# Designs tried in a protein design chat: VH-VL binders against L-cysteine S-thiosulfotransferase subunit SoxA (soxA). Part 10

Target 1, 259 residues: L-cysteine S-thiosulfotransferase subunit SoxA (soxA), of Chlorobaculum tepidum (q8kdm7)
Amino acid sequence: EVNYQALVDADVKAFQGFFRKEFPDVKLEDFGNGVYALDEDARKQWKEMEEFPPYELDVEAGKALFNKPFANGKSLASCFPNGGAVRGMYPYFDEKRKEVVTLEMAINECRVANGEKPYAWEKGDIARVSAYIASISRGQKVDVKVKSKAAYDAYMKGKKFFYAKRGQLNMSCSGCHMEYAGRHLRAEIISPALGHTTHFPVFRSKWGEIGTLHRRYAGCSNNIGAKPFAPQSEEYRDLEFFQTVMSNGLKYNGPASRK
Below, E stands for the ipSAE of ESMFold2; O stands for the ipSAE of OpenDDE; V2 stands for 0.75 times the mean of E and O plus 0.25 times the DockQ between their complexes.

## First folded at step 4 (VH-VL)

Design m7a (from m7 with heavy chain S30D, light chain N92D; framework fv_miptenalimab; at its last look DockQ between E and O 0.02; V2 from the best seeds 0.00; counts 0 for: pae O 9.3 > 2, placed apart)
Fold by ESMFold2, look of step 4:
Structure m7a (fold): chain C 259 residues (1-259), chain A 126 residues (1-126), chain B 107 residues (1-107)
Amino acid sequence: as target 1 above (259 residues)
Amino acid sequence: QVTLVESGGGVVQPGRSLRLSCAFSGFSLDTSGVGVGWIRQAPGKGLEWVAHIYWDDDKRYNPALKSRFTISRDNSKNTLYLQMNSLRAEDTAVYFCARGSPYYDFLSGYDAFDIWGQGTTVTVSS
Amino acid sequence: DIQMTQSPSFLSASVGDRVSITCKASQGISSYVAWYQQKPGKAPKLLIYAASTLQSGVPDRFSGSGSGTDFTLTISSLQPEDFATYYCQQLDSYPLTFGQGTKLEIK
């Protein structure tokens, strides 16, 4: 009787409307480019970088890992449809498990189900495989469904997390990435939250390597003096779910490079 | 129609304990996104927030009361509780339960306490 | 903790008057303020949330304004039923805190 998707769609409209009002000259599709949609000099540098992207070797390594045979003769390719072009299917709420499933979670579950050791979560081979899958999924529509009470509960947990103030600085995801989006923090421009999840995994020059969304979440927690949650915790999976729902209507455009 | 009914108040000696209850009708405590809590008012005084619990079991407390007071709920009975231990004379107040989800939603406006019970009186006296 | 300071503590006015009650936060709280009305022996009633949004069922003679640290509740034409104590509350940070109240007497 309750139309959970309609409730969520209203939230999406309000969330995207906030950014359309704050950045009226930025097209909706460009929010997936983060600060490069806001700053002309950053966009010029980014376009030059994209001629020889720093993540190119990570994508190639990810392709090799995706196709590498397990001891049982299967590979990651055995677990994913559409030849691995599945970025647009994740995250999703699994009704049997009563939990959000992320792409990275599915990668490691495939490995474990086939007798292989899981990858470490935040960087390394998990990020390389995720980068490959993202690279062959570019242009897939963000269209996350929230159809059940259980899915809506996970969405609302992610929403509460996004707005909750934490840490020594008593700050929230929304305080930085909505209220202060486009403003300077130290030497950096704060990116708008809309489109954050569409371009992961990212190669950050600060990291010197490719890394996952949940690595970025942990980094933001540390920056405000809060203890980060574990990668792929319920908290971070529900946060990813909420953030990705807020980007419904955009297109996946990962992997990307960032500062 | 949403109805909140507090119970468990009374006269009690200092150092003793009481458990307050708040029964909800017309509304479920496990509704996604919901918070419920306790606010008290000493005689002739203003309002003081006591504790709050969200549908996902996240709990928040007034730091002055945290060592002695515990908020909890039983979703099967649709009931909110406040366990008050080591009661002091200054805990004498009317205790209200209320529905609201502060800081819940930046974009839609934050929910204030929109529905209140009529309160139950706790008197801590020798 | 964020302290909310109301002015005045007491207010006496006639039916038909315009009255204003001010609330000042000890630090910036954007628009995260609610206003409540409490009649003797009754629970508080929500009037205004998000500094200026009127709660459903509240007469339009009530209005709220302000942002940052300074907030005002206004009653444009006082009615006999508006005799009550009024509280502001910040909803920006835990612990949640209320102003000390303004008692409005109508003669």
Scores: ipSAE 0.518, ipTM 0.803, lowest interface PAE 3.0, mean pLDDT 90
Fold by OpenDDE, look of step 4:
Structure m7a (fold): chain C 259 residues (1-259), chain A 126 residues (1-126), chain B 107 residues (1-107)
Amino acid sequence: as target 1 above (259 residues)
Amino acid sequence: QVTLVESGGGVVQPGRSLRLSCAFSGFSLDTSGVGVGWIRQAPGKGLEWVAHIYWDDDKRYNPALKSRFTISRDNSKNTLYLQMNSLRAEDTAVYFCARGSPYYDFLSGYDAFDIWGQGTTVTVSS
Amino acid sequence: DIQMTQSPSFLSASVGDRVSITCKASQGISSYVAWYQQKPGKAPKLLIYAASTLQSGVPDRFSGSGSGTDFTLTISSLQPEDFATYYCQQLDSYPLTFGQGTKLEIK
């Protein structure tokens, strides 16, 4: 029988090894801070910003939403264990449904199951609730398991997506976030792919608001001249699954501010 | 050279159907990131987006037209289609097919239309 | 839906003039704006994309600026061939929408 977890663990080792080699002065656990792990000046400014984080109000709003009663008297808090500190539980592969389930999916599924309308994806209340959950989950270790063939297949789809060249610019996620990691593209430093998923949702200065990982994926697709996939599409869920697995051993540190 | 050529326009009575075609060359709809859409222009009026189709067969519609119009493609023929049903007088327009730009800014979003066909005229009248 | 309000609807100018056309979005759309030129009986021609990037082959007398909600197309020195109708477009989200157009006429 194939040990799929072993295969994945080997991939994780290789993936993280790449970045450790590329950035020998960066501690593994610091990759979750993106470009701020690479540039001291940027890091300093970031730290100052984090004294009064731009996402602070969103976290508070998220808390309110998390505890807001549904029409049936229940709330999002009714759906999640550990007081809502469940960031580390997602994404996971649901062996029954045979699909990757993200935190945002779980949030809306809870709402729908309780007779409420789902939040719009990518931004707004979904991001606020996600931000609150992330905030109370800080420090949890990334530990996504891939044990079944079906889970491995989803993992591999995400992996293939990550390395596949797409769009009019014929670029892959790896083409930027591995090959050009730490390098300047225009006025922006390209972040290493390692740790990408640990700090979402993020308040981006570009957005002027908080947004989810899948919003960022869509942006990246646009950047390379590829049509974005829908948020929570199988493609993006698998990508999130792969990228999160690649960050196993890191700690969740969302929400965060980014450029 | 990338080219788009519309056809299928004509005069049709209200309530009837018409299918427009857009023959394209110099690129393939199978190419990742490629999108092609229809844009129409009523006589003496501005531009109105109708629909888009992408390499993965994902389709986007103007909500006002979604119930009556269907965009589709045949990659083997390098042809884009617009099926128009239950045509109305207000559907009278020149219909253009256009491709998204191959030139992108790293921080930009969806494709601007860099290549256009010459348009095909649809007239709906009793 | 995002509405693009273009101004002015009509503009009269002379060869050599500097002219500007404005487009206001009903909500923030970053830099997801394109500008087109259309001459009678012809298809629109892309001039600017990503709010300020000049399309290849377009004269550099054309320029675009703006972000968020306010965008401007500028022609630094009008040439005879520039008299046409211009359209802005938002590409932030579906449905894609255009401004109502600006007809630039010779004075």
Scores: ipSAE 0.009, ipTM 0.497, lowest interface PAE 9.3, mean pLDDT 92
ESMFold2 (binder alone), look of step 4: mean pLDDT 89; pTM 0.931

Design t5a (framework fv_teclistamab; at its last look DockQ between E and O 0.01; V2 from the best seeds 0.00; counts 0 for: pae E 18.6 > 2, placed apart)
Fold by OpenDDE, look of step 4:
Order: structure tokens, then C-alpha cells, then sequence
Structure t5a (fold): chain C 259 residues (1-259), chain A 122 residues (1-122), chain B 108 residues (1-108)
């Protein structure tokens, strides 16, 4: 009998080992801070900004939305345990549905199940609610399990996506976020892939607003000249699943500000 | 990259059955996250949804076409097909196959084929 | 059957803002998607779930939806924006994908 969890654990060890070797001066837990773990000047500025983070109002708004009654009298709060501090529960592989379920999916599934319209997926209220959940989940340990064959297959799809070259530039996620991690590409320091999923949603200065992980995935696809997939597509959910697994042992630290 | 391609005869006689196949490449139709649909567009007119199918074979059809439409899926070939029976001149259109991310009852069509013109004529 | 109503045509000068409306009974309670169809080409989604925008679509394109009207807004219109635009919803009651009649945007 194949021990899929053991296979995945070995991958995680190798993946994290790569980054520890490339960045020996960076603590494992600090990879969740992206480029701010690599650049002292950027980190200093980031810390100053975090005194009054640009996403603060979004978290507040997200809290309001989380507790806002639906037409049936329930709310998002009624769908989630632990007072909504559930960031660490997602993503997970649903063995019944045979698919990866993300936090954003769960949010909208709760809404739809209660007769409400789903939020848009990339920005706006979905990001605000996600930001609130992330904020009250800070410090939770990433611990995504992959135990079944079906879950492993989803994991492998995500892995394949991560390493596959795509687009006009013929680039993969790994091509940038592993091979060029810490290096300048188009005047930007490329973030290490390790820890990518720990700090979403993010307020990006480039966006001027808060957005979800899948919004960022779409942007990356566009950057390499590949057609983006829809938010919460199987492709992006599997990618999120893989990347989050690769970050097992780190701590969630969202929401965050990024360039 | 995901690509959809329609194939089939471009000419069909009245009362016969229009048959088209959509070949999917760069991705699997055996996904639990997507429906696969057909949309048509008569010359100079708007878009009309014909029907959609899930990898399991579950289908939704346009009520106005339901009696004449059959959509099927072949997961082994990574294809799905459209049959429209008893065609008339009114069925002349560009036919598109497309994919739908179907998370809830609110999906859209994110990938389209290039479309194929089917003319109904004697 | 659920019906979406669009104006048949909208004309704007380059650099101006175009607004294309999609009317439907309580459309604000539905997710509205917008497609751009250049002449002789397949439709391409430009806005989905009311206000989301694919990464490859310019920021000039935006969507809103409330009440009985969804709106696609195209700011700083360019010649290349000339196309027919369609709104679309899923009607759960009839289990039907419904398209609007399309709006031809002409750039003067």
C-alpha cells in the first residue's frame, strides 16, 4: 500500500531544503514574509507601513461582512467554527467531492447555501472577509494533509502546474520563484515560492487594493504571456493546494501588504 | 494551454441531424470543476446556449431545443459532442463549444473554440 | 423565461467612456458576466461575477450590478474596443444560461 503522506512529506522536505540552501541566512518561518525576508531595506519600510497597514480597513469591513445577517437571519459566522479563525483549515481535499476546497470557496458556498449571491472571487468583499479570517487566524500552523490517492492526484496536478513551462515566455512558477528567487527580474525582486500562500489576501500597492491568491495567480500567468484561468478553477485550487502543502510548518500571517 | 476545437460537417440538409464534436486539448474533460457546453450564433444574430454536459454525463439543455438536442461526452477521447435533430434553416449558425467553471449555479464560459459554421441547406 | 435586455448599439468617441447596460428582473441578485466579441471572432470574457476582471483585460473595463441593471463600463475607449458585447447569467429556476441580445459598440 502506497503511503501518499510519506511521499508528500518527502517533497516538502526537498522543497524547503532547496530554499534553506539558497537562503541560508533566512529563518524558515520568515519565508512567509516574501521579499521582505530577503531585503533589509524593504523590510524596514514594510515594518513602518505595518504600523498602519493599508489593509486595516478591509479587515474591519470583513468583520462586519462576516457577521452581517443573511436574509434568513444567519451569517457567515454561522458557517464556521472557532469564531471564524479557520484559515488553517484551508485548503483541504474534500474526499466526498473529490476536489480541493479553498477558504474563498467555503465563504461563497456558505453564502449560496443560505440563499445569498456569491461574492466576486478576486477582490472586494471576498477579499475583505478572507482578510478578516486571516487576521484572527494569525499564528496558526500550516498543516495540510494528503493521505488518499485522490488527494495525492490533486496534489500532483498542482505540482505539475507549478513546474510546467507555459505562455509566450515559456516560464513556470518554479522558473521564477525558485530559479530566480531573490534575483531581480524587470526591476523587481522575485519572491521565493516557499511561504507564498501564508499571507493572503494581500494589499498590493500595484493593485491599490486587497486581493486574493487566485488574483495573483492570474496576474502571474499574464506576466508570462499565458492565458489566466478563472479564479477557483481546478488548476488554481490544485496549485494552491500544492503550494500550501509545500509551506507546511510555517505559520499563517495574513493579511499582508505587498508591492 | 487549454484549447477547444469544433469539428463536423459544415453543411446539413433539412430534417437531418447536425453532428459536431469538440476536442479538448491541454486539459482533461474528466474534471469535477467544469461543464462543457455548446453555444450557437446565427449569422448577424446573438448568442444562444444549446446545452452543457458534465464529465459524468449529466446534461442541461436549452428548453427550446431540448427535444432535438443530445449532448454526450467521451472521456477516453477527451471529447464531447452535439447532435441536433430535425434541422431547419433556422439552425444555420456558427456553433461554439466552450467550458464553464461551474462552482455554483452562476457560471460563465471561460474558454471557447473558434467556432464552426454549419449551414442547413438543400 | 428569464430575459436580458441590452441596447442594440452604443457609440462613443475615442477617449470617452462607454456604458453598456444589461437589464433583467432583479438581475442584481444574479452573477452577471460580460463578453466581448470582435467581428469574426469568438467571444472573450471581459468581466465575470459582476466586477471581476481577467488579468489580461485592461483596467479600462469594469462591471457593476445592482437592482435591475448590470453595467459594463469601458473608459478611455479605443478603436480596438469596437465589438459586440453580451451580458450573460445563469437562471437557476429554469436551469438556463441566458445571454443578452448584444450591444454593438462603435468607436466614432
Amino acid sequence: as target 1 above (259 residues)
Amino acid sequence: QLQLQESGPGLVKPSETLSLTCTVSGGSISSRSYYWGWIRQPPGKGLEWIGSIYYSGSTYYNPSLKSRVTISVDTSKNQFSLKLSSVTAADTAVYYCARTPYYYSSGFFDYWGQGTLVTVSS
Amino acid sequence: SYVLTQPPSVSVAPGQTARITCGGNNIGSKSVHWYQQPPGQAPVVVVYYDSDRPSGIPERFSGSNSGNTATLTISRVEAGDEAVYYCQVWDSSSKHYVFGGGTKLTVL
Scores: ipSAE 0.434, ipTM 0.799, lowest interface PAE 1.5, mean pLDDT 94
Fold by ESMFold2, look of step 4:
Structure t5a (fold): chain C 259 residues (1-259), chain A 122 residues (1-122), chain B 108 residues (1-108)
Amino acid sequence: as target 1 above (259 residues)
Amino acid sequence: QLQLQESGPGLVKPSETLSLTCTVSGGSISSRSYYWGWIRQPPGKGLEWIGSIYYSGSTYYNPSLKSRVTISVDTSKNQFSLKLSSVTAADTAVYYCARTPYYYSSGFFDYWGQGTLVTVSS
Amino acid sequence: SYVLTQPPSVSVAPGQTARITCGGNNIGSKSVHWYQQPPGQAPVVVVYYDSDRPSGIPERFSGSNSGNTATLTISRVEAGDEAVYYCQVWDSSSKHYVFGGGTKLTVL
């Protein structure tokens, strides 16, 4: 019988080993800070901003939304254990549904199950609720399980997506975020792929607002001339699953501010 | 090698201000990867975190002590300091300075000073 | 505020295994660190991030963390292991470091 977790754990070791070799002075846990793990000047500016972070109001609004009663008297709090401190439970592979479930997907499923309209994807109230949940979940370990063939198939679809070149520029996630991690492309320093998913949702200066991981995926697709997939598509959910597995052993540290 | 050393008066009168300095050698207090903290231990009792500082001057304090504590940094001397005002006998403790490899995340104290006993004598 | 609970003392015979617990609400979702403090000395970290060991700490020190309980396990206890052991987390919601009350390990 096949031990899928052991296959994935070996892949995680190789993936993280690549970054440890390329950045030997960066501790594993610091990769959750993106480019701030690599660049002293950017980290200084970021830490000053984190004293009064731009997402603070989004967290407060997310808390209010999380606890606001639905028409039926329940709330988002009714759907999540641990008072909503559940960031570390997502994403996961649901063995009954045979698909990856993300936190944002679960938030909207809770709303729809209780007769409420789902939030729009990518930004707005979905990102505010996600930010609140992340804020009360800081320090939860990344420990995504891949224990069945179905879960492994989803993992492999995400892995294939991550390494596949696409778009008019013929670029891949791995080309930018592994091979060119720490280097300048255009006007930006490229963040390492390790730790990408641990700190979402993010308030990006470029957006002027808080946004989700899948908003970032769509933006990257547009930048390389590829048509983005729909938010919460199987493709993006499997990509999130793969990326988060690659960060097993790190801690969730969202929400975050980014430039 | 990296070394942290506490210095300051070992005896302080009640109602006065306790003042300690931690000198860092073998490393830089201006490092972007670390917070610098104070922890105390009353005789026969457990450890209590007092507060931490980043070299930019950003500080975080134990809520139970926040009204009486000030932590500051002097990057030119490679030092950081603790002031605890209005001390009582309950503030008698061994005071440690320590380093944290992460500033806001699930960090731990990887280097500790030797500790200095401060007695508040009534 | 977040509370960590440790037993005040644990006694074991030399060569046996000591288990020191650290209780907290959903502590399995937090990173737990363990410090050894011999009498009259500064604490030294022996386990961090639940189960990692600093270089120089023997493999007989191990840790685990799940649910509401983290555990420091010391196999083949030696007389030199006699110390007070503290667990510690960072509580991100209140932005402060929390220590357990300490467990005195007595080697009989």
Scores: ipSAE 0.000, ipTM 0.393, lowest interface PAE 18.6, mean pLDDT 87
ESMFold2 (binder alone), look of step 4: mean pLDDT 92; pTM 0.944

Design t5b (framework fv_teclistamab; at its last look DockQ between E and O 0.02; V2 from the best seeds 0.00; counts 0 for: pae E 12.1 > 2, placed apart)
Fold by ESMFold2, look of step 4:
Structure t5b (fold): chain C 259 residues (1-259), chain A 122 residues (1-122), chain B 108 residues (1-108)
Amino acid sequence: as target 1 above (259 residues)
Amino acid sequence: QLQLQESGPGLVKPSETLSLTCTVSGGSISSRSYYWGWIRQPPGKGLEWIGSIYYSGSTYYNPSLKSRVTISVDTSKNQFSLKLSSVTAADTAVYYCARTPYWRSSGFFDYWGQGTLVTVSS
Amino acid sequence: SYVLTQPPSVSVAPGQTARITCGGNNIGSKSVHWYQQPPGQAPVVVVYYDSDRPSGIPERFSGSNSGNTATLTISRVEAGDEAVYYCQVWDSSSKHYVFGGGTKLTVL
């Protein structure tokens, strides 16, 4: 009988151990703050900005959308337990569907199941609803389970994606966000991969708006000259699954502001 | 009412290129929720997936056909197309266009066209 | 490349139960979909995600999937059920949709 969780837990220990060695002054829980965990002056300025964050209106709009009745009288609230404080339940591997389910996927599945048009991916109302759900879920523990062979296969596909070199620049997620983490690439400090998925959706100054994790994946692909996969593709959902498993033990802290 | 309609020449000479168009009506090919695919069936034989495309131009092809296949979209005409080069008699088949809900990677083809027979003969 | 294996034919008397198998290595870890194709017509999905039915498909159609075998079960078979039935999966390793070879259901 194979203990898939034990195999995955060994990977998590090695992955987090790499970052503890490279950044010995950063507490494990602080990796969810990205570059703000690495740069003392940026962290101080970021903490002051979080009193009136740029995503505040997006959270308010997301709450309104979450509670807005559908034509059938139900709402997004009817699909989610705990009043929508469910960030910590996603992503997960659905054993009946044999696939990873993300929070954004579940939002649109609720809408379609109730006769509503799905939101467009990556930004806009899906990111606003995701931001609301994240905001009321802050502090929930990252604890993604990999219990079956099918779940492990999805995990391994995400792992292979994370380490595979791609695009015209022949670069990988791991090359930038593990090996080059904390160094400058152009004028930017490259954030560690540990904790990447805990704080989405993000308001990025470069975007001028809130956006989802999979929008960020597409942006990274473009930066290295790789054609992005479709939002909520198997590739990006399995990547989110792998990355989130690697952050087991951290706490969800979204939404966030980033450069 | 979503409908898919295949069109193109029913006869193609060996070594030439097979070209088909699928016209989508009652729905939009630009939807972020779907992939659009081609499946073929030689007379009296089984189904074979050829490839699928997302409206952005992102494609997946059957590995056995990949070197000969091009699928493209024209969002302004609400159409997608198939080109299969260097055809032989083995490419004689009914060709179907079909839709997949892409947001489920373990998807299935929920709408099919009526199919069009393409014969490869001199 | 991933391979799905179906029996070429199954014969069943009216009112009886037909079982059509789809064999594949570790197919129980994949979602299996089933299509009905009457003679001269396009395929129509009758079961998806192993056991779910589209609107308009009678509950006589059911599916299961575990280990190395998925099964389409048609209870109380009618003459109108006579068709070729295909199973299908997505194989993420090779990034393609795979169909079984088809099973012709004959209603005697």
Scores: ipSAE 0.006, ipTM 0.506, lowest interface PAE 12.1, mean pLDDT 88
Fold by OpenDDE, look of step 4:
Structure t5b (fold): chain C 259 residues (1-259), chain A 122 residues (1-122), chain B 108 residues (1-108)
Amino acid sequence: as target 1 above (259 residues)
Amino acid sequence: QLQLQESGPGLVKPSETLSLTCTVSGGSISSRSYYWGWIRQPPGKGLEWIGSIYYSGSTYYNPSLKSRVTISVDTSKNQFSLKLSSVTAADTAVYYCARTPYWRSSGFFDYWGQGTLVTVSS
Amino acid sequence: SYVLTQPPSVSVAPGQTARITCGGNNIGSKSVHWYQQPPGQAPVVVVYYDSDRPSGIPERFSGSNSGNTATLTISRVEAGDEAVYYCQVWDSSSKHYVFGGGTKLTVL
């Protein structure tokens, strides 16, 4: 019998090992801070910003939305355990549904199940609610399990996506976020892939607002001249699944501000 | 890149059964994230949803057409098909196959075939 | 059955802003999607889930949905925007995908 978890654990070790070798002065837990772990000046500015983080109002709004009663008298709070501190529970592979379930999916599925309109996927209220959940989940360890063949298949799809070259530039996620990690591409420092999923949703200065991980995925696709997939597509959910697994052992630290 | 292509007879006689097949390439219809549907458009008129199917064979049909519509899926061929029985002139339309993400979340049609004209005429 | 109502036509001069409405009973509680259909072509989604925009669709296209009216807004209209636009929802009660009647946008 194949031990799929062992296979995945080996991948995680190799993946994280790569980054530890590339950035020997960066603590493992600090990779969740993206480029701020690599650039001291940027980090200083980021720390100053975090005194009054740009996502603060979104977290507050998200809290309100999380507790807002549905027409049936329930709320998002009724769908989640631990007072909503469930960031660490997602993503997970649903063995019954045979698919990866993300936090954002769970939020909208709760709404729909209660007769409410689902949120848009990339920004707005979905990001606010996600931000609130992330905020009260800070410090939780990333610990995504891959135990079944079906889960492993989803994991492998995500892995394949991550390493596959796409678009007009013929670039993969790894092509930038591994091979060019810490380097300047145009005027921007490319973030290491390790820890990518720990700090979403993010307020990006480029967006001028808070957005979800899958919004960022779409943006990356555009950057390489590839057609983006839809938010919460199987492709992006599997990618999120893979990337989150690769960050096992790190701590969730969302929401966050990014450039 | 995902592509959908309709195929089938462009002419059907009244009272007969309209049969179309949608061939999907660049992606699998066995994906658990999508439904596959048929939409038609009579000449010069608007869009009408006919029905949708999941890779497992679960179907949803337009209530107005339900009695005449059968949608099926062949995962081995990466195809799904439409049968519309007892056709009349009113069934003359461009028929589109399309993909639907987020079925459980009030989904939309994100990929469309180019459409195929089916004319009902004696 | 749930019904979506669109104006048959909207005309705008180049550079102006076009607004296409989609009316429905409590449509604000539904997710509204918008399609652009150029003549002789298949529809393409331009706005989905009220206000999300697919990659490749210009920022000139935006959507809003509240109360009984959803609106597709096309700013700085170009000749290439001339098409028929359809709104669409999923009606969970009847388990039915519903399209509006379509709005022909003419660029003068």
Scores: ipSAE 0.049, ipTM 0.544, lowest interface PAE 4.2, mean pLDDT 93
ESMFold2 (binder alone), look of step 4: mean pLDDT 92; pTM 0.942

## First folded at step 6 (VH-VL)

Design n1 (from m7 with heavy chain L107W, light chain N92D; framework fv_miptenalimab)
Fold by ESMFold2-Fast, scan of step 6:
Structure n1 (fold): chain C 259 residues (1-259), chain A 126 residues (1-126), chain B 107 residues (1-107)
Amino acid sequence: as target 1 above (259 residues)
Amino acid sequence: QVTLVESGGGVVQPGRSLRLSCAFSGFSLSTSGVGVGWIRQAPGKGLEWVAHIYWDDDKRYNPALKSRFTISRDNSKNTLYLQMNSLRAEDTAVYFCARGSPYYDFWSGYDAFDIWGQGTTVTVSS
Amino acid sequence: DIQMTQSPSFLSASVGDRVSITCKASQGISSYVAWYQQKPGKAPKLLIYAASTLQSGVPDRFSGSGSGTDFTLTISSLQPEDFATYYCQQLDSYPLTFGQGTKLEIK
């Protein structure tokens, strides 16, 4: 009998060990800060900006949307326990449906189940609701289990995506976010892959607004000359699942500001 | 103990088709993260990768062979196949099936081939 | 395609000798290299993967080194069973490619 959790735990140890060795002065939990874990001057500026964060109004709007009654009298709050402090529950592998469920997917499924139209992916109201849920869940520990063969299949599909080279530049997520972590790409420092999923949604200066992880996945795909997958596609959900598992033991710290 | 046994080789005329089989014992082709494939070796020559298939049915081919060769698997029979069409004299080789390691260091790129069959000989001639 | 070039193509040595076989990639492939041993009439056997990691069950006289474009397989003290053909392989990108092989022969 295969112990899938033991195989996954070995991968997590190796993945986190790579970053601990490459960046020995960075605390494990600080990798969720991305480039701000590596660059002291940028981190200082970022901390000053977080005193009056650009996503503050988005969090408030997200709270209003979370509690706004649907036509049937229910609301998003009806679908999520603990007043919406559920970021640590996502993403997870749904054993009955045999698929990875993301927070954004769950938000829209709640809306559709109650007769409402789904939010558009990537930005706007979906990102605002996600930001609110992240803000009240800040500090929840990442602890994603991979116990069944079906969950392990999804995990391995995400792992394969992460390591596969693609696009005109023949780059992989691992090439960019492991081998080239800390290097400059254009005007930006490439973030370490460890902690990559723990701070979303993000307000990026380049976007001028908040956006979801899958919007970032699409942008990264475009940057390497690859056609992006649809937001919330099986490919991107499995990728998020893999990357989140790699961050087991870190704490969720979103929403966040990024360049 | 994992074993791979190839079959289906033989002598075939140019332009004809041939299907090779590889029966796996001791592990399942549906094993998560495992890829399996075909490598060939012409008489007195080196190794040439032919095609690979992963547990999730992702297929990869040597571009020189993709138009004529098709890789597939049957999980119920735990058997890997290589369908070879429009065979040419230069396809004469020993064809090995091989497994990519499921425990290969995950950050090291594509899996190395840790278990190989003994090979089956394909001769394309009159 | 990434071309893998081995040097030498033929190598003569005696039992007890230290031998090295080199492999050069036509472009940078980090550590994504494997080494195989093939004895006459047999399938190849994996010796080394990730440039320097010894496969389980392989004697520790075998070692691998290198990164980027230049890789080396070393046998520290040749045994009679080590006379075989050795192949390097890149695992960086498809199509997967092998070196042309190095035949290690007894002097």
Scores: ipSAE 0.256, ipTM 0.686, lowest interface PAE 4.6, mean pLDDT 84

